VH-VL binders against q6dbn1. Designs and how they scored, part 3

Target 1, 243 residues: q6dbn1
Amino acid sequence: MRCISCREEYLPRNAGTCKECYVEAGETEEELKREIDDLKAKVAFLRLSSSLDHGTSSTSRSFTDVVLIASEDNAGSPPIPAHKSVLVSRSPVFKAMLENEMEESLSGTIKISDVSYDALRTFVYYLYTAEACLDEQMACDLLVMSEKYQVKHLKSYCERFLVTKLSPDNSLMTYAFAHQHNAKHVLDAALSQIVENMDKLTKREEYMELVEKDPRLIVEIYEAYLSKQVNTAAGGTSTSKTS
Below, E stands for the ipSAE of ESMFold2; O stands for the ipSAE of OpenDDE; V2 stands for 0.75 times the mean of E and O plus 0.25 times the DockQ between their complexes.

## First folded at step 1 (VH-VL)

Design S01 (framework fv_socazolimab)
Fold by ESMFold2-Fast, scan of step 1:
Structure S01 (fold): chain C 243 residues (1-243), chain A 121 residues (1-121), chain B 109 residues (1-109)
Amino acid sequence: as target 1 above (243 residues)
Amino acid sequence: EVQLVESGAEVKKPGSSVKVSCKASGGTFSSYAISWVRQAPGQGLEWMGGIIPIFGTANYAQKFQGRVTITADESTSTAYMELSSLRSEDTAVYYCARGYWRYSSGYFDYWGQGTTVTVSS
Amino acid sequence: QSALTQPASVSGSLGQSVTISCTGSSSDVGGYNYVSWYQQHPGKAPNLMIYDVSKRSGVSNRFSGSKSGNTASLTISGLQAEDEADYYCSSYTSSSTLVFGGGTKLTVL
């Protein structure tokens, strides 16, 4: 029998965490508690609450100077308070919006359309911390936001995540999504996977819909496939890209 | 074809350092995390750390923090692992592995062939 | 250094089924659906069999994965001679690191 953390062997009755792993787990638990407290403070800061409302007093200093509102939510989710300086430093689009005498700069309110509260909250959290927890839906939502607000590293982060989720079953739709949102890394990876599985292309339910609504994407797939065949015949490898 | 090719076997003296390379081909180098996993003779797998090349950021297992350095050169699609202050217990096969975008989370879908590092006097 | 708990060895007869367990805590196996299984033949690099608890990595449908609480399981049905190998589980942790199990040697009788 081995300890669940350090691989130290025990008598069977002492199954579980060894003393050294217990001490290490205690230190990890303390680190996690500190991280949780830090995250709680960041989340509290990012949410409009009664404690944060003290900043609106005419006799006190306001620490946040802008609020962001998601237009797509379930029950009118609360505005997200933020600092203009953080938004400006992380996004050239926010910089242009807030440094000019635009309504957003004057009113201190930015309304963001077609985004859920959770996606907007995660996006703002990323601007403050450079961290985001992704699943496929969140990665797509944040990729769209990172393109719109020109947040380069978040876009790359989301693209890398989506590439790991590519399969023959989702590659055609992922290609179309990436093409629409200028996601080059996802686009290239999805195209490569489609080209490697060309016999499955016409069997996708989405194929005929794309042929009718966006035939150029389908043409580009066939052109990439033919280019690969030409390269292979001319002494190239099956993985070679044509310039 | 995705392929990870590691540098050749090394024999080192205690107290020295070793630097192992891992060259990736046939896929997008920057879009994946590259991790290093070692295996001592007759022992199990041990994760050492990983790097996200597009961010240039690395994360290390606590045991190796302070003596392991993982780097990446995107221009040559090569990741490196340097281990310092070598001890006899560092004798192992060192693998590079392509994994999930978040350093150590998830899975490793492609592995290098392994580099044997022997630490002996 | 830290390791998830696996039996040191398991055995099964040709054509039968065998299950290998991988036990952790709420900070790894129990807390996340990011459990993977690797097969390693002597002198070879590990090969990914299962990821995200139950998804196959292009391997035979004889291999399946599951999870209940803090324990993940790899089940191999219709045992064949080539299945004889070492099997390792791995899991993401709350510290944003990865941990492997101690490994299980599968013997096919």
Scores: ipSAE 0.000, ipTM 0.401, lowest interface PAE 16.0, mean pLDDT 76

Design S03 (framework fv_socazolimab)
Fold by ESMFold2-Fast, scan of step 1:
Structure S03 (fold): chain C 243 residues (1-243), chain A 119 residues (1-119), chain B 109 residues (1-109)
Amino acid sequence: as target 1 above (243 residues)
Amino acid sequence: EVQLVESGAEVKKPGSSVKVSCKASGGTFSSYAISWVRQAPGQGLEWMGGIIPIFGTANYAQKFQGRVTITADESTSTAYMELSSLRSEDTAVYYCARLYRGSYLFDYWGQGTTVTVSS
Amino acid sequence: QSALTQPASVSGSLGQSVTISCTGSSSDVGGYNYVSWYQQHPGKAPNLMIYDVSKRSGVSNRFSGSKSGNTASLTISGLQAEDEADYYCSSYTSSSTLVFGGGTKLTVL
């Protein structure tokens, strides 16, 4: 991932694969990096040709062939114009939707439920640029969208961001969120943080709410804690208790 | 691997038009923008415009708006620049160059096409 | 002509350092970090040297770039005979276009 964020590595003739960064992801990450570089180039040129200023500008002259609509937002959110070719190349879900002559392909309109206009706009912008400005809320929103539309790199990017924002105070809720949305890296990091602060678990405001809503998650936390204590204490004593 | 090959030199009369071609090899044509940059004898570089082949959309510098048309043919991996209403001041070397738009830089250049406008 | 201002010529002796300036406005050089430098030898197409103000395009570390306000600079240290060429800066603009500097002829004495 560091290879993708290093601007010197974006230059096509000088671009290379950092073996350290991609050792476990292999060829798939190389393909993703090349696609991201290409999409950045496409969006930058579109900015040379047309403003991305949304509003009154007639969509009939924008060369776009599809519009996306955030259905959860209050009335008045503008449609987001896009190109089918970009959506198809970035998302297997959009590819299936648009290439199999579904209603979205025929009507030129894609309605997306349970998403704010801002999150949808940022998501579409990412599909074009491979860039997104994240805060904790946007990272959560885009992680959900990246799972739904199978945008693997964006999901990884959001997970890395959320891991950097982990604290003892937010780790319990972050764990629950990651569990619900199959965010493995965030899940493991949040669990580690909780286990290291077990003496404060029952004192969190969210503890009783989670016990009521998702007791399985609390059981998994206690099981992880016990497993760690047993494995750590196996060196030469029979003790299995620390704190 | 990546190479941009431009068409041969042209001599044109004032008031005529010229169409220069730029053939990309190495299979990168549809994925990158192609721009046209000219250089009059002893003068500096001047950006004329560019196109993304996959979208078919072109953008032009204000000075050339209305006189230049940039097109692309993905099937032959070739970009074209047509300049109309030629004047003696249009005598120049015309370069095609691939634009990497993540940093707005030109990473590969064609060899240049000399266009001479004379009576 | 060109929108960005460069000195018409600069000169330096072998082994010396020279700096070439590129001055624009807040709508180009001052507003964005998309400044590139190109080297052009007689009869040849330009070659990218520096991009994003200060990043080298596989060229010698004798070449460096910087920016202060509306002025970008290309510095060449340890001058060699092969450095004798024309140098052009370029920048992205608020009009979503690209603009070149007038060019600087470097003479190595």
Scores: ipSAE 0.000, ipTM 0.387, lowest interface PAE 18.3, mean pLDDT 77

Design S04 (framework fv_socazolimab; at its last look DockQ between E and O 0.01; V2 from the best seeds 0.00; counts 0 for: pae O 14.7 > 2, unsure alone 69.2 < 75, placed apart)
Fold by ESMFold2-Fast, scan of step 1:
Order: sequence, then structure tokens, then C-alpha cells
Structure S04 (fold): chain C 243 residues (1-243), chain A 121 residues (1-121), chain B 109 residues (1-109)
Amino acid sequence: as target 1 above (243 residues)
Amino acid sequence: EVQLVESGAEVKKPGSSVKVSCKASGGTFSSYAISWVRQAPGQGLEWMGGIIPIFGTANYAQKFQGRVTITADESTSTAYMELSSLRSEDTAVYYCARSPLRYYKWGMDVWGQGTTVTVSS
Amino acid sequence: QSALTQPASVSGSLGQSVTISCTGSSSDVGGYNYVSWYQQHPGKAPNLMIYDVSKRSGVSNRFSGSKSGNTASLTISGLQAEDEADYYCSSYTSSSTLVFGGGTKLTVL
């Protein structure tokens, strides 16, 4: 048989491609993957920087002028370098925060409490690239961050991800979480799943916790269920909210 | 770097109380639950209780009910475990551990380094 | 005393497989699909390996979980020296608490 990559014949003991050709292809592929990732990050950064300052050839775009720190109690976490202009353009909360900053930009430090280094780094990367790699915990953390800093597209992205992870077992807790963080899309999806399993609602241990902590959420669930019984869309009761 | 950082070792006299802290550098308290688990020298793991900060509710193992109080301060992302009426049998390493809120029933995915509490007269 | 029953010790040879059982009742293991397995090396905090029958991200495919009735099992295939540790099961209970098994010491021969 012939090697897949170089079309060179290989011994029957070798599976797929010849060993030498396979090793070289693997090394080149890894190098190309790293180069593609580096180029993507650079292009995304340059695109965002260019949109903020049209046509500038200034090297100032290469210099970070602020660092973000995840927590004072995590001294081992490295600071995350960023550009004030990027933060301001992507978040109205950062805009408000930094418009009152009178210090030299290169000396600026922003401490953000109640967030992990990994979540903050991923959040900052999203501000530059509009991309984030999500798992269930990261989606929750970034949803909280996106609500706090008013990054609407990231919030929508995290909500869509969390909806794919809904189950009967987590729907009540997800509903409470979504309500606390104004996650309308997740809230509606969780509510639909709860309503479809209403016969089991009072048997869930989380039900009693919600009755004690926030009975308004339980009222909303029952109202949605009753609306569904009369062929009314579940969750579409904004005008029915208490005045 | 998602970490739970616990307070330092304590040496206490019988009859006193101890309060151990657990600072979360990862996530927010609205995203997970915190449990406290102890391990006496040469013994197995023992769940003491846990708190779900979003509900402000704590649940305790029957063995510790009345002696243990678990609290959380969401503004500092710090959970506390206070054990009163200490006895020599309470000598153990005390761990805090987190569970994602949506999956808190499945167990604990990130653990603190442990705090050694020694009770001796 | 632990609420869940595990064998105190188990042993296996390099490259072989071992299975550790965790037996409870209908109010914990049998009543819920919320069983987790932890690995603990001497002097270290426990590390979550398995939750229910799903493997934690980053854990070797050599580790697998199963459950039948009131008994959950952890199976470790292709035993390696580094697998030598204490293993604990835990389960959610009908009283909204968590309980641990007594622990199993795995010796790799």
C-alpha cells in the first residue's frame, strides 16, 4: 500500500501512512494550527482596533494601557492586559467606569471581584474576537459577566448554549438562575420544560427552596401553566406583571 | 485558575469553636453551591453540610446538626464553616468544595487545599 | 461509620482491570442517579473522577462508572502505578444531603 500523504509504499506492519511521513505531517499540522490561531487572534484584534481609530498607522494600537485582575485573594493569577478603547467600545459599563479615569492609561488597573481568572480571560478574549469556547460552567460565569457589563451578544450566546443543556433535573434551578440574571431566553426555555413536567413540580426538592426564597417564581410557573391550559403561549405574560 | 483558598491551620481547646473560611476565585456564588467535608487522620471523607447561596439555605448532615453553621458572603465570594463545642474527635482536615449550581447533586468538582484543625487540651 | 458500603481494599496487577462497588439503599444510590467517584492520593485533596456514569473532563478513558439498583461501580481498566490511591463514592440522598462511602484502598501490584 501507499502512504496517504506522500504516496510512498509502506510495510504491512505500518497502519495508514509511513512512519516518517506521518510524523512530518503531524508536526506540520500542529505548527499550522498554532499559526492559524495566532493569525485569527491578530486579525480579530486589528479589526477591532481599526474600527475604533480609522486608518491610523500608530504603534499605540500595539500597547495595552490597562490590566484586569480577577481577584485580590488570587495573587497567583496573572494580570490580563487589554486596551481601554476596546473595553469602552464593547461595554457601556466599562465606558462609564473608564470615562471617569483621570490617570495615565498605561498605569491603569481594574480589579474585578467574584470571577475566576479563566472566566475573566475568556470574557476579555470575547471582547476582542467575539468568540468564546463554552462548557456549562463557563456559560454560566460568562452569562453573569455579560449581564454585569452589558455585553448583549455574549449573553445571547451563553443563553443559547445553556438551553441545549436543559433537562428535567436541572430546569427548576436553571429557571431560578435565569430569573436572577435577566436571562430571558433561558428563562423561557426552562419554564417550558417545567410546565411540561408540572405533575412532578411539587415532588422536586428544589421546589420547597424556591417557595421559601422567591415565591414569585413559583407564582410565575403556575401562571404559565394555567395560560397553557387555555391555549395561551407559556411565558408571554409581560403585560400581566404586577403594576 | 479556578481555585478555592481556605484559611490557615488552627489549634483549639475542647469546648471552643472554630471558623474556617473558603474564598472562591472561580465563578460567582450565584453559579455554584459550596460543601464542607472533613477527614480525620487515617479516616474517610465525611460530608458536614453545604450552602446554596442563591437560596440562602444551608443543609447539614444529621451528625453535625446543632453544632455546625455554614454561611456565605456573596460580596466577597467567601463561604464559612463554624463548628462549636469542639472535642478531640473533631481533629481533622476540613475541606471546602464546590458544585455547579445546576448540577449540585452530582458532586464536587473543585476542592480547597484543606484546613487542619487540631483540638487538644 | 459511612452510609454507603465499599470494600476496604482491592488489588490488581499492572495492565489488568479492577472494579470497586458502592452499595446503598433506595433513599440514596437506588433512588437517584447522582453517584460520584473521587480519587485521593496521600496528603492531597480528593479529585472528582466520575459523576453518575459520566466521566469528568480530563479523566482517562480507563475509568468508567455504572449503576444497577442500589449498587454503583467504578471500573479502572489498564491499571497503572499512578492509579494506586483511595477511592470514595458519594451519593445524594432523599434528605437533600450528600453521603460518602467508607473508601477503598487500591493497591497496584
Scores: ipSAE 0.262, ipTM 0.648, lowest interface PAE 4.8, mean pLDDT 79
Fold by OpenDDE, look of step 2:
Structure S04 (fold): chain C 243 residues (1-243), chain A 121 residues (1-121), chain B 109 residues (1-109)
Amino acid sequence: as target 1 above (243 residues)
Amino acid sequence: EVQLVESGAEVKKPGSSVKVSCKASGGTFSSYAISWVRQAPGQGLEWMGGIIPIFGTANYAQKFQGRVTITADESTSTAYMELSSLRSEDTAVYYCARSPLRYYKWGMDVWGQGTTVTVSS
Amino acid sequence: QSALTQPASVSGSLGQSVTISCTGSSSDVGGYNYVSWYQQHPGKAPNLMIYDVSKRSGVSNRFSGSKSGNTASLTISGLQAEDEADYYCSSYTSSSTLVFGGGTKLTVL
């Protein structure tokens, strides 16, 4: 029989497609499913009670009623205009800040500490569009902000990005970062990489730094490592008995 | 119904520390500020400090500054008050109280049952 | 921070009205509209009665709050036996703290 997809001859045991095409189709289906889920999540995130045209007009200064200021130790950054309604809808923290009688609510000015202007601008843009151009640093900055202001959708977005940038070389530092900011997905991914590369990573300066600064993380790493070793040993003994 | 449940009575020696917990149930912990107020026997109410868990920052009365630490754990909906360098004058009932964020400056609408702390040699 | 000033005690007969004063400064009562009143019965936790100077927190309309200058006032009309309690005023301060009054014991005759 000829495969419907690749037109190659395949054994009749497969339902109209060769094994390779079937597997590929399955992988594609899973990828599409993931994309659809991501889109749905984005749409859900962007749902505003009020039909705010989230286009280029949402960044317009028109009818803004709050400004965000990045407070760095140095020179005054320009204020970033925004809408309270958008901030409140996207962040429980902003909701809390703006619905109470705090200075931020009264003054219409929110000072954001320990964030760069660029990061803050990107953050605000994301609140309107659910889009951000990320590099590793920006992803980290936004992850921190997302945690602080409880923007779950952004946190997930940043975590996914960081996982794609994960390598053995940055795994230890990424692990520490993830732990500090409760980035579970990144944490798990980083831990996996660390465990797989334990022999190399234990010789690095970063490892020694973690031993000194946060030995708890080292214990967690070794627990994971030992668990993996035990499981591997158990799986190897089962395959040898069937031969 | 929103309730604040405080930890049990404590007996402490002078110079020691006490940590009282306050667990919130029946609401969103993040939508409230938690204050600690004490009352010595036969005396009035004294505000010690407060925290807005969602912001993670605490304010303290000047009298207790440096000796009291207020913290909150959002994951467990629990606030804590730790008082160090205890003195006999610290013998009191310690209350946690909730304030909705919308008027956290205006009033505390839900109170815990109080925790009796006795400081005795 | 100095406690707000309240009378130590007030008394009234059943059915009468009483007013409890709470005097502060421009840094607290006089500076803000963040005055609250609490009722406390013996052996019980305080109950919020009034917040934001005059807003009732689920209590009888017999309780009313007001403010003039540095002095806030709680008025209880139609006194009932159950109104016998200690009453405390509180205010937010310019230092982002709360301060209580010394408390007033209300006796119903």
Scores: ipSAE 0.000, ipTM 0.487, lowest interface PAE 14.7, mean pLDDT 85
Fold by ESMFold2, look of step 2:
Structure S04 (fold): chain C 243 residues (1-243), chain A 121 residues (1-121), chain B 109 residues (1-109)
Amino acid sequence: as target 1 above (243 residues)
Amino acid sequence: EVQLVESGAEVKKPGSSVKVSCKASGGTFSSYAISWVRQAPGQGLEWMGGIIPIFGTANYAQKFQGRVTITADESTSTAYMELSSLRSEDTAVYYCARSPLRYYKWGMDVWGQGTTVTVSS
Amino acid sequence: QSALTQPASVSGSLGQSVTISCTGSSSDVGGYNYVSWYQQHPGKAPNLMIYDVSKRSGVSNRFSGSKSGNTASLTISGLQAEDEADYYCSSYTSSSTLVFGGGTKLTVL
């Protein structure tokens, strides 16, 4: 009895696949469901611009009409051509910038300091495709840019990536970063990791450094910890919810 | 992908000060921890101090306490190291180096090219 | 002088394995401190090889780190001519300061 997928023998008489291959197929199904949800979110992001296309000139579809420049004091970078219609449809910040007769709207040039050319190029690519190649550093870079330019879909994408990289070892510094940049999903995930591992994390040198450098964050961690202890002691009943 | 570019070589007299800059690019400065490491000719590596820009204050090796000031400017993505009361034994190559903030104790994975500081009368 | 002790030099033949030790106090190497290893070729900045003694870096599988008691070890298997360099260990102290070992010159015979 050979499995048709992996060619190993199996016990079931009529299945045609072994238990290992069937379980693996189920895991692939869960991955596909997540991919479908991600694609739906990407389509919604891209369709927002489609709903606005009737409010823009059709001439903007063929040629670029604005450039973005990653500006640094001592580094030249190539301009990144883009369409104003895409920028304004994806970002309320670009919309305000380009529709209010600011210098950028009139000159057709947007200079962005404190960003690398690679991060800016990836950011613009995301505005067109809803795709970005992430590593941990690029996710941080794009998260900061997405907050600055209010691109909520990209911010959520970066946050989900960072959550997948979360561990007890990096929880404290991830919490500090997420707190500074208003990254709620990452913040909540990091805080949960910290509270669940308080006994281990309070012994680490990183914890003592945080106590010395930013005790405000420590207060928030302990408030979350105390809330967990209260709910555990009360049995977690829903009757304790706020009115 | 992340790059650190340091300021140019310096020649200084004993008793003066030197300030070396370290410009970061290719990443978000608030996601870094920055260290300064020096190496005298033919000698080993010596950590001088470091800073986590989000927190704004630095830690220093005891040997350099009172002589070194390390600062960071998030708006320009630049860290600075100033060494005062220079002596001839401060002649060295000065490196800036970064760690990702979330792994800052695991190692310094990006280094600047080094700044040669020569102290001679 | 550093609180981390490394041998001044080690040598090995092409294709062999060598181990470089880094010994310190429990506050420097043992316990919860992270030990990292750097390679430095002449005239170049150091290059991080191992950034957590318990984790593999993005560096060649030929380089591995370990820690036992107050001694961390860098093992280089399958020695190549390009491995000839100076090697430094580092560790964070309990006061959140970093210390380097004195360095080890690796000679490939």
Scores: ipSAE 0.358, ipTM 0.712, lowest interface PAE 3.8, mean pLDDT 80
ESMFold2 (binder alone), look of step 2: mean pLDDT 85; pTM 0.901

Design S05 (framework fv_socazolimab)
Fold by ESMFold2-Fast, scan of step 1:
Structure S05 (fold): chain C 243 residues (1-243), chain A 120 residues (1-120), chain B 109 residues (1-109)
Amino acid sequence: as target 1 above (243 residues)
Amino acid sequence: EVQLVESGAEVKKPGSSVKVSCKASGGTFSSYAISWVRQAPGQGLEWMGGIIPILGTANYAQKFQGRVTITADESTSTAYMELSSLRSEDTAVYYCARGTRWLYGKFDYWGQGTTVTVSS
Amino acid sequence: QSALTQPASVSGSLGQSVTISCTGSSSDVGGYNYVSWYQQHPGKAPNLMIYDVSKRSGVSNRFSGSKSGNTASLTISGLQAEDEADYYCSSYTSSSTLVFGGGTKLTVL
């Protein structure tokens, strides 16, 4: 009979795990319990946010002393409870807003325009935990918020994520987005992708829309391409880059 | 009650510089963004730039970048706009306007306007 | 000059409604809910009428704001003689700057 985990041979009566595997199983159990407790704490934070959607947003009960509201045109989203101390330590913009006796500090309510409830909640969660679960849409939303509130690490994290999602199919729109939101790292990566695939540029369904609405973006792409061609014609490649 | 009071009218020669002041009273100066907006005779409003004193940041419209400098002195609750290399086309009324605490826009208070005339 | 497109002039009859448009791009009007509207009478500084697209700054409820895509609109109902003025829109931009519309002269007939 072998141990279930380590495959050490045992007496037939000893059908189970060896001492080493038993200790490992106990350590795994302790790790899982810690993970469960951490998840329970995170769920409790999210449940706290839902308790304030009953119109008690201006109260500091449950130890929160500020409420953030997503102010989009199409929805009355639930308020998100937070602690001023966390916001001011994580964002210079929130620090400026809350430490100078502004109306936001006095009222206990901060209205944030141009953001969805999910994006704002994820942004606040990041300020507390330095963790964010990203897909392409959330990375874009959080990049915009990180620039607005000057959360440099989150902006860098979102930019790195978006660079990993670059393809010939999305690079033109990613370039436009990066240009719009001053995302220099994404902008440079997207431009390189476009220049490498110039034969596809005019075949993109977005090409003519950008020519009409933002012709400078298209001009910048052609300028970058021509600069590369001039260097090639001048006698060969002198530099190489890796992403 | 918030009030923005601008400095008096100026007559300048081409190639010189002008510095206009805007003194804020009745509110916490460092809590609000201040923008400078000009209007040439018979023309529309043109945003030149602004400063968020509490963040120490200034931003400028691309047309004025390199010629305009916006500063703030929190101890005197005064914002300044300096425009260099003046041309006849810079003849305009220059307004200061108070934004929100951390962003430009929502100008709920305006200065009375300072007339700057550029002539030889 | 400003980058946002407004009609140079609009007119409406006393007691009727008029709408002034303000068209930009996804990097200003379309990207942010920070559109403001200002009223300017000759020889005076502008007055804030609407902010955050649709919020009134203590002005009459005859003034309302809205936005659809890249176009913001100011609607003035129950036109009065004193509404005759120049109207300007403005928007926050993706480069952390502000841009004004070219302005619209409202004539009350």
Scores: ipSAE 0.000, ipTM 0.389, lowest interface PAE 16.9, mean pLDDT 77

Design S08 (framework fv_socazolimab)
Fold by ESMFold2-Fast, scan of step 1:
Structure S08 (fold): chain C 243 residues (1-243), chain A 119 residues (1-119), chain B 109 residues (1-109)
Amino acid sequence: as target 1 above (243 residues)
Amino acid sequence: EVQLVESGAEVKKPGSSVKVSCKASGGTFSSYAISWVRQAPGQGLEWMGGIIPIFGKANYAQKFQGRVTITADESTSTAYMELSSLRSEDTAVYYCARGFRYGYAMDYWGQGTTVTVSS
Amino acid sequence: QSALTQPASVSGSLGQSVTISCTGSSSDVGGYNYVSWYQQHPGKAPNLMIYDVSKRSGVSNRFSGSKSGNTASLTISGLQAEDEADYYCSSYTSSSTLVFGGGTKLTVL
């Protein structure tokens, strides 16, 4: 009863997660079988996507009809094989691109700009499985991609993850990022974090530069702070009357 | 593809300043931190500082605070590192590197610029 | 100078596994999930291998990263001759700066 997928390092789930699934499902045979099947499917997808065209196994030819290339990465990054039908069903942007016989549909190659190979591979994996293993950078990268390709559920997932990583140290940068990419859930959470730590706002290294580059963001922060103070005062009859 | 191209080698006198450039191409510039890392002959890597171009403000390692100035020009996708009051101990290879959004994980590196400080 | 502690050297035989440690404090390695590992061959720029348990594109599946408390570890399995290099860890700090380890020379026989 070994998790075969734990033997593959490019697996989106780490070895710890795999072991936790076995431990948690230890009392329920049916749950364990379902987890094993899910892990096998993930391994099969990763083996397909990690194949290189030259000297690769026939998995790279198993009815995939398009390849995606991360144009931000260096020349060594392999193409990611995929199925047009999956891309079309999960993204209205890919649907428009492929159904209207655009260059990508005719060439069988989609070049995606401003994305790393790891981010693109994880994005494609999400389109197949509805799962992704996130760290903070991956969540930011996939949030940008989910907005560009209109994958609403992935955007929500990334936003929820980023909210769990908010701290006073990153909240101003996260707020600016969320504003730039219309990540409203993250924006509101980051703003709340900043407002709760307003005494530190002007001491942050990014503050003065943000005032000069995008003063509207700072105005929004101060307006939110003032609104919060007004609402707090309305709930009580005293704010500055403590002896 | 992301590429970072640094300016050429420099030979400087003690007490002078050096300014090294790093031109980024093939990817996003503004949202990633550009860090400067040096390596003296036979020594390890030493982080000097970094800048997040969208904010324009640089962070510096304590050792270099007051001697180093890091700037970025978003219109040309070029970052700069100026080190003043040069000493022989500043002889090193200077690298620029692109970090992820929070200045973490430098995923692309320039080729390195050799700066030699001698009389 | 480096603030993070790495062994100066480690060695292993072809096909074996080695682990390189990187020890800091709660204000860097222990406080954040922002540890990265770099491989440097003589005369070359460093190459990012591992970041926050994730592997850089094109890096061999034999490389993995982990962290427990104030210590991060890089593990290389199935050692190959080309793995012989200097390895550096780095971490984000509570001062919004980055700090490198002293570096570890890996020798493969």
Scores: ipSAE 0.000, ipTM 0.403, lowest interface PAE 18.1, mean pLDDT 77

